# Ledger of designs, part 64: VHH binders against Flagellar brake protein YcgR (ycgR)

Target 1, 263 residues: Flagellar brake protein YcgR (ycgR), of Thauera aminoaromatica (c4kar8)
Amino acid sequence: MAELSTPSPASPAPLDGGRGDELEKFTLRGARQILQLLQDLITHRGLITAHTGGGHSFMTAVLKVDEERGRVVLDPSPDPQANRRALAAPRLTCVTQLDGIRIQFPLVGLGEGQDKGRPALFAPLPAEMLRLQRREFYRLQVPLAHELSCLLKAEDLARKPVEVSARVIDIGAGGVAVVVPTGAAEFVIGGTLPACRLALPDGEPIELDLEVRNLNRQTQRNGTEQLRVGLRFAALPRAADTRIQRYIFKTERALNAKARGGL

## First folded at step 21 (VHH)

Design QD15 (from ND1 with S105T)
Fold by OpenDDE, look of step 21:
Structure QD15 (fold): chain B 263 residues (1-263), chain A 121 residues (1-121)
Amino acid sequence: as target 1 above (263 residues)
Amino acid sequence: QVQLVESGGGMVQPGGSLRLSCAASGFTFRTYAMSWVRRAPGKGPEWVSYISPLGGSTDYADSVKGRFTISRDNAKNTLYLQMNSLKPEDTALYYCARDIDLWDTGKFDIWGQGTQVTVSS
């Protein structure tokens, strides 16, 4: 019985820098955000694939964040050759995952040294960290305890403007699914709902344009018919996107922690 | 269930060698820093050695430095302590311990039952 060595999940290749503009919205540059994310990596014991170039990489971890010195402490490879490559590299591309979110960040100025007599690799804090939520497929199911709502500006059958308060059932980087009472408004696939308001727990509602992408009638267990409306974010401001992403991230973390038996 | 199980202890003459093993289970071993701690008769616990999650960083108490080598096999979920040039003062119950922190040592959340090392002529 050949033990099918489950192929070690292929270390995700660094994202090619060419899609620069699209990635910027997922890039953290704030010092506090970077520090927090690094600390989260430590807390969650995230292993990092550090790419040194030339197709070479090694596994590492952030052992400590030294805020006073503005540096990260990395776990050296047990392979001296990997460490030599890392030290010779002008830049490390670090790739990891936290709660299913891909995180990528560069480290420049890697050095070896000792802290408290322990060998370690040191690098200045990254100037930026990329958090990539695969936009296309992941929608966070909004917990029932979270009262996410979206005020939809729609039209009724008579084309009279109506405002419909819709419950958000799922949210992703690209849009939301909401439920509305049947007959509350007329929705047309491909239609735009301008100046809608998405209510997040962290502050004032976000004003945004929404595009209707999907309509599904659902009958609840109680016999009540509801309309599920899939909505795409149209022209989402960067600040709004950041807030949405933050909410998703925070909520996912909380759900995952709960699922893992973490308090 | 999270568990650490030490083995490899025994009786050895001064100048002899032993290799301790610690089998880890119930957690992602490769993501934790690990330590060896020992307790000699009538003494409190003494930290012996530290190893980082990937094994690239190690540390030793001055009392064992140059004689002991900590290592790990993450594929086998096993921690090791090679002990050379053993001295009577090394006589202790040796524990494998999981470090709470990845870098700051001295705090442990999981311990094994220990393995007895006796160095006597």
Scores: ipSAE 0.883, ipTM 0.955, lowest interface PAE 0.5, mean pLDDT 89
Fold by ESMFold2, last read:
Structure QD15 (fold): chain B 263 residues (1-263), chain A 121 residues (1-121)
Amino acid sequence: as target 1 above (263 residues)
Amino acid sequence: QVQLVESGGGMVQPGGSLRLSCAASGFTFRTYAMSWVRRAPGKGPEWVSYISPLGGSTDYADSVKGRFTISRDNAKNTLYLQMNSLKPEDTALYYCARDIDLWDTGKFDIWGQGTQVTVSS
């Protein structure tokens, strides 16, 4: 996968490729669905950030879906260097948002050419397109002062039960990310942690089953190693979901007010 | 209110040059393909040139290729037509046109007032 880069302030950023398996249920693979979504981008005049790797991107748009030839027609950049990077990239990651719906899709086999003397970038139709509402992709960065924690019911290296109180660093509709000291427990991608307890500020902890989705080792400024553990909620009850969404929106509102609240 | 306002026309000798401008307002300019269209005396509209929404693709009628250059400045909401080596047959009222279609030219929904170009001795 090409390296992700920060888009311009007006452009959506690509979703993390290391979490792509949890996004499968939002991925369109039917040919008719893909054609209709591309046509919707044309009809609503969606502007697209196309990521070429190496931290580079450019703005484009789908100008036409050519069903007869099985290809999309993209607006080339007026910057020739951006076009050269796009043509050299093994994969172009296209990202856009349309009326609060995030759309992301890969293009492979991008080529430069002309149709009746009119130049454009061309690619075969994508084999898949991701379509998400904001709720489905947003992750709140939890303020340190909130001290949100999750009690993990995990196992040590000897497969004996151990409980680890982990600090929650981000939270979204589908899960949390936590940090633990390296060696506090054994975590395996795909493993299930039953009966964990998520502590929110305004009530009793929520009992949840969690699934380990990713692991990332982090070194603190003082040299101490921690493990970042990405955890997915299993079968979240509606009441628990409501509490989590309420926390996210209340906290986001407070953070946005602070960001604007200078002079 | 959607508006397109052309300017820069005038009288010029054969072989001369003019630069036309089109100021756009009331819509998101950079999400539309744009064209220049002209109407010669006593004739219907004739497509002259196309530019894609973000400016990466341009195209021209055969009669003006190599002489005319279309461009746009999306930060200023302005479309341009640089016309060089003008001929008497280029005499026409020139319109800036907004295209509903992003690629296949010809579904113009909004036109400007036009600016007159007259090429004569």
Scores: ipSAE 0.786, ipTM 0.921, lowest interface PAE 0.6, mean pLDDT 87
Fold by OpenDDE, fold request of step 23:
Structure QD15 (fold): chain B 263 residues (1-263), chain A 121 residues (1-121)
Amino acid sequence: as target 1 above (263 residues)
Amino acid sequence: QVQLVESGGGMVQPGGSLRLSCAASGFTFRTYAMSWVRRAPGKGPEWVSYISPLGGSTDYADSVKGRFTISRDNAKNTLYLQMNSLKPEDTALYYCARDIDLWDTGKFDIWGQGTQVTVSS
């Protein structure tokens, strides 16, 4: 019986120093922000993979944030060997996900102890926490003023071809979310909509194939029912991808500038 | 549906042992702290034992410390209580409970139906 050597979880690649500037934008260093994010991990019951080095890791959770003592309380591993490795490590690299966002943070000065007679691991609060939005999962909320639209080639309930002009509400590298009037077309999750046209503020519409990934009925404040359709880019030409990325980047910069009081 | 189902209770003589099990369903078991609580006849509920989500931290009431052992198998969505050196005063209905908080004990949002443990000569 060949012991299938579970592939050693790839040590998180050292954050290559050149990507440092881009990572800084996603790094939280404010004490309040760090505390909030840790509290969010508790609230959402996020499990953490703690890397101890040498290809070793163990699962843990933030059980409590002790603000008075400036420390986090971590769930020890049920494996004593994992705990020994953790305590011997000069640094833990903690990795988790919250709402599809990867969170990474270092812990240094790990110790074991008891709180109210309960065994736990303790570490000082992290000095920084990295919040990485995978570009693939990041969705830019499209400003209403941009009036992005997507012409959907769909079918009605009678399977008759129909074209529906849909407002784009969010966009990312992997797809768009649109809103359509209820009953405008029939959408099937997993279905493909061929030769649709995405209109960006600059240039000609982009022709692309879309796959329906999710459907959500929404009632507007005015009582009107709308259908939110999540669409994946099924086939996106490279040139189209570049244009979409450029739009996202430009829009994000503008929004950030406005938020800083610059517009 | 979120559910906890206890089993393993019974009648034993003083000094005997029992192992209780609690099967969890309808929620991500590995992300919750769990507790055992018991209710003796004519008495209020008494917290017995706590275990953290990953099982690395455990706690016990003084009345059961050194005799009871709480454990969990997250792969099986099951909580356990090994009870050794049982005493007549351990006679109670034993409940599996889901802790609301990960660290602060004493608040529960889900309970099983309980399993009866009777220690009698």
Scores: ipSAE 0.884, ipTM 0.957, lowest interface PAE 0.4, mean pLDDT 89
Fold by OpenDDE, last read:
Structure QD15 (fold): chain B 263 residues (1-263), chain A 121 residues (1-121)
Amino acid sequence: as target 1 above (263 residues)
Amino acid sequence: QVQLVESGGGMVQPGGSLRLSCAASGFTFRTYAMSWVRRAPGKGPEWVSYISPLGGSTDYADSVKGRFTISRDNAKNTLYLQMNSLKPEDTALYYCARDIDLWDTGKFDIWGQGTQVTVSS
């Protein structure tokens, strides 16, 4: 009578660690990166679906990033019941899209209050943001050391032509984001800036036409106000496109090598 | 083409009410903060009221606080201003304006043609 040793229940297969690793590649945890992405949401006027749990959600937007207080200002729902649910929730799951890229981030510690007498929802900055990059709409954050600049041909408040040297903060196949001093020029969303000059490190400036797509005021840590301007390439010559793509590729490669511990 | 078109202005007696409307077209209305601005004869532009993109946040000039109510219908691409307890001092051309910033008010990139409000006994 051979005692059939009942096979010990197979230990549950380790949760497939592979899917977690792929998600980590798309997760931003750096404070500067998070701030930049939140600012980009403001600049691009991204609407956010905030999930409160239990199948409930409401539409919101990031109205402001308060870096000094380490908080985001959110647009309350016009529905008081949605706001009550949001405030009662231990965590919000925020979902949005920017340039076709899905962005997801948690908010915890949501509260209601007023800023400058205006009602708003407030939350601490998210600890992490998931950005599912589709290759097609990739924007490279320009390293400060590269000192990319764009000479903008714009008008001042008096409609007098002015040239403004702007620092490029991000670049992609479709355009650039730049920062300018507040009051340096008047920008109109949908307006065209003709014959601008983009300076890349590897040669002569590129002449191009730019369309203003987004405007966002930013207060720097030093209290200086700057205007972030999102610009689309209106007509990019093929040779210029090739140079921009080459710059992006080289820079990405260098950044990735550095991140991997390559000296 | 981006356009704002105001309506609902008119003549009313002191203590009366009006409701202004602003129809927006040519842009994604629900993603912009909107404001009402007025210009009285011989005076500069005066900001009147602000509303956030989704309508959850509103603000008012002290001169109209408690009397005026700003609202929006994003499905209809329409901004509203309910004006109650109107005073002669409220006589102005009222403009619908698109805010450049979502939170910082006072700068606008698009204006309507305006609608005239006259409060006169």
Scores: ipSAE 0.884, ipTM 0.953, lowest interface PAE 0.4, mean pLDDT 89

Design QD15 (from ND1 with S105T)
Fold by OpenDDE, fold request of step 23:
Structure QD15 (fold): chain B 263 residues (1-263), chain A 121 residues (1-121)
Amino acid sequence: as target 1 above (263 residues)
Amino acid sequence: QVQLVESGGGMVQPGGSLRLSCAASGFTFRTYAMSWVRRAPGKGPEWVSYISPLGGSTDYADSVKGRFTISRDNAKNTLYLQMNSLKPEDTALYYCARDIDLWDTGKFDIWGQGTQVTVSS
């Protein structure tokens, strides 16, 4: 009976900095706040995934905060290659979770050394730390079978109003990502799309205002170009928020049940 | 229940080797620093070795440096102490201990029952 090694929970991928404005609210920059959060990581014995770039990461922990020297002491990897990559990296992106809160912070200037003859990795204190509550940033990948759509009220290149039916590919409490055919409409980052309609499986479409946050061109395997549009809920009624949250919760539960072989 | 169980002790001749094991249960082993501590007859406890949660950092008492090697397998929740070039002075009850702090050594909250190591001719 081959013990199915439970796949190590996928190391949470670092959040891409492109969400700069939204993340600012959750970014700690105060020295005391940073120190406290690092100390909390120690107290709660939080394991950290340190990303070195190129798809590489290693597990570490904050062993000590050296306030006098303004540095953090990190647990080296038992893998010498991981340590070499870490030391060669211009920046580490550290990701961890504490009490359901995602914590992400950069470390720059990593070095190896000894403290009282004990080997460790050392880095200056991070300049900033992100503290994200899961609920706010969690994005559910929408199953294709659900066929979620969003009717976008946009403008074409001639500034003529157009309606574009977009497939929803992910959804969270803060917004949706959709895919549209290239050239279907002109989207401007920071622009508002008023009176859009989000179709959920549980009832009538939700009318809401959407703000364009990001645009990514994607080429499909068949050679067709699509535009991925990240949209923020600009004004979400409470009832709509509740419906969205319910949908996310229900879908997650179903996906998890399926993954556990219960379905 | 939080538990540490040592094994691998025994009687060896001077210059011999032993490998001690400590099985951990009842807590998230990979998140704790661990230590070996020994108590010789008629003496107080002596810290022997330290290992960090992920095993990337180790430390040794001067008395055992170069002869002993601490390691851990987090997948197996097991701590090890390889002891080489054993001396009569190494005769002691060896304890696995959970460190309270991740970096500062010398304070422990959980101990095993110990395993006896006797080095004699």
Scores: ipSAE 0.873, ipTM 0.958, lowest interface PAE 0.4, mean pLDDT 90
Fold by OpenDDE, fold request of step 23:
Structure QD15 (fold): chain B 263 residues (1-263), chain A 121 residues (1-121)
Amino acid sequence: as target 1 above (263 residues)
Amino acid sequence: QVQLVESGGGMVQPGGSLRLSCAASGFTFRTYAMSWVRRAPGKGPEWVSYISPLGGSTDYADSVKGRFTISRDNAKNTLYLQMNSLKPEDTALYYCARDIDLWDTGKFDIWGQGTQVTVSS
């Protein structure tokens, strides 16, 4: 009776080096961001798969973030052999999911010890955390209360420059959807709107170039016709991208907290 | 509905053993730290033992250290307390409790109805 060796779950393929630039956009390196994300893992009780190499992994959780000592406290495996492997590993690859977003981060320098008399695993805070949001497809529905707007620099039918203040309906890493009054401006799919201004609640408007990607006429319940314009960020400065991502993350967290009955 | 249901209590002689069980339902058991708390007659609640979500970390009150063992089966959504070398002082109503925090003990948001443990000659 040949013991069918259940194929060990394939180690997640190393994130192929060619997408390095794209991965950088999703990599958190800021100490505060890392701490916040780790705290979020605690708050949401995120379970982590820690890969020790050689096709081995164990389940763990962040139990505590010790900011004073600059370390994370991890739940040991109930399997002593798994813990031995973890401690012998030069690096852990931690994988988890929070609100549908894959999070990956390395831990280096794992040790065992006690905190308050309790056994735990300890590691220095990760230097980086990868948040793999399928950014390309995720659109945050902007709460009406946030009153996000985008000043569009467009042209009218006579090709005269016009500025249109548009309400932002949704926002993602790649662009925004806005609503404008019908006839406020002429939009051409594939056309670029230069030097537009996106207003976020956290500070000064962001100047950016927008590309028109789609146009949809919508009739409101009151019978008024509006134009929904899908806009891609054509050129987004890094600082602006960071602000947009921060806004999305913060808003999403707040919405999820509200949905869970958390004030 | 979120619920904890204790079982396994009873009467035992000094030096005897009991195993308590707590069946959890209505929540993702494997993501919560769990504790046992007891209340002796005429006394306030006393924390007895803690176990981390995955069971890799445990803690005990000094009064039960070396005698009691907390464990969990996440697949069965069940918490256990093995009690050995029982003493009359261990006589109490034993509660299973869900910890609010994953690491800090002392705050609980869900309790069972309790199971009575009586240690007498």
Scores: ipSAE 0.886, ipTM 0.956, lowest interface PAE 0.4, mean pLDDT 89
Fold by ESMFold2, last read:
Structure QD15 (fold): chain B 263 residues (1-263), chain A 121 residues (1-121)
Amino acid sequence: as target 1 above (263 residues)
Amino acid sequence: QVQLVESGGGMVQPGGSLRLSCAASGFTFRTYAMSWVRRAPGKGPEWVSYISPLGGSTDYADSVKGRFTISRDNAKNTLYLQMNSLKPEDTALYYCARDIDLWDTGKFDIWGQGTQVTVSS
């Protein structure tokens, strides 16, 4: 019943707004790159969920990039209330996903107007666009049979060192989620756990530093309390990243082959 | 197979009204801009009106502004043209057209069979 941390690729919701530095490496800021990505949205007919704040959103599309005026042309809503909310909002957060690529960008300075008598919503080109490929947001649900574990070097309540072997329940490019008994160690959101060890099947454990991102208490059917700990890879070497991505790919391929009756 | 099927044409007196429909199938209708185009006897095609993919923007040729209204129902994959205050000059075969471009009208890749509108006394 416990919901896993894997985001749904089909969800139009904005990515987590509290950790902008994690996403900076996937953020395009070059004018030419932004122009090309907007043109790709037009060419591939991407539908966009535009968030106006207060839990409100509407569907739109980029109809044209007007390079001469440095602006995008957006399809207004047929609902006048949605248009009024969009025009009143300090910014519009646009979210779309096209063929496994997640795209998110802000628009500020939205206005209504006409181009040669044809009405639309207009905004200056965005100053930034987030572009994520599937591997950059995907989280594999780890099969129980793999018994994937992570040795955490943490502290107990008295701030004494303890080692906790935690079962990995999901894994992605940016981190893992693990479960531990609630009293096994003290975890602090934002705290770092240096020199932890992630055990993958394809070789020796990976030594890595982890940052605690979230904590969720859960009660099992037998009344036992467990703690779900979301952990971010602090500075992941290329070799470690490659091994993690290969594990994810191999495991996903094996699961798909089993579901279709093959190897 | 991609198809556009127009209907609703007929004979009407000057000053009368007609409503044209265009049923779309075989493609994701709500991701395309759509137009009505007409061909009068002995003449080439004339663009009549435009509607954006989600229906928020419309535009018209000067000859029909204030008299014609384009709309779409994306849940029913249907395009409409409400024609009021019809004139003999509106007599034409009217086509529903799918535009490859979302904003700059002119690259129509799929057309319907057309529906005849005849305005005469």
Scores: ipSAE 0.762, ipTM 0.909, lowest interface PAE 0.7, mean pLDDT 87
Fold by ESMFold2, look of step 21:
Structure QD15 (fold): chain B 263 residues (1-263), chain A 121 residues (1-121)
Amino acid sequence: as target 1 above (263 residues)
Amino acid sequence: QVQLVESGGGMVQPGGSLRLSCAASGFTFRTYAMSWVRRAPGKGPEWVSYISPLGGSTDYADSVKGRFTISRDNAKNTLYLQMNSLKPEDTALYYCARDIDLWDTGKFDIWGQGTQVTVSS
């Protein structure tokens, strides 16, 4: 009598703790900011993945902020074992995303109790909350019609300089992924490609240094081999960053409007 | 669009049991707290039971504690009320209600049409 089931999406993983110095500017520690962000989670009914350690997690939500007592009210799990793991954990790492905003925060001192006879989990307000806009983690899949390209200053297999015009397939705040024909140039993971040029639709190409982060060989429908090259922006000037973020924002809005207007 | 449809009501003798169901559609069911509310003949609405969005917290009016059990199946977008040891004073039209407040019950924005429960000898 087993029913054929489709699997649920995997729970969002916490961001790596080793990125603490990179993420400090996105970390809220002000009491009023934390209260407002928690209230925003309530208003938008954000679902939270609470990580209890040992690879375990459960779904929860902030049901209420009790400002007088300086604590949050969380939805317990209907699974008693998940609640026991949460209560035993030295800290919960809470992760959620709401409308492209990633939110992560620790809860310590979790307890079980009641509010007016209604059972819940309680914890003191978090001491910090990480709030990341989409630009800090998002990669836009570039529409083919935009024909975004990046001119790579690389070397061929014979170590001679070569310029390769590579199609950009995705773009984010930290880099791009491009495709090139397999034999067009020699790429080395960790290698730097100086003075490359990223062509955005409006304006002059952006001159920047790129670092090769990954390489994947792929076979096209016609049997032709291509190379997907993951490239990190090295030392991106603010003007260039602004143009890239503007492109991502504008393109995402256009894609969303097209999807909405299709009904 | 947004809809709540109750079912499972009927006539039962005192001491009997019924299970009410509420099918939700047109919204993300698992992000809302839900309640059952009842209206007895000639009376105003009476809150009966609450369940949190993910189902980990439940609450009941004193008049039904120990006899009624609220539950939800978020995979099937369905809310339930198991009613045991039914009494004549439980006779009412029972509504499934969506609460816009996640914890402090009382701000219902969407209701079903109700299902009648009648407890008589």
Scores: ipSAE 0.723, ipTM 0.894, lowest interface PAE 1.0, mean pLDDT 86

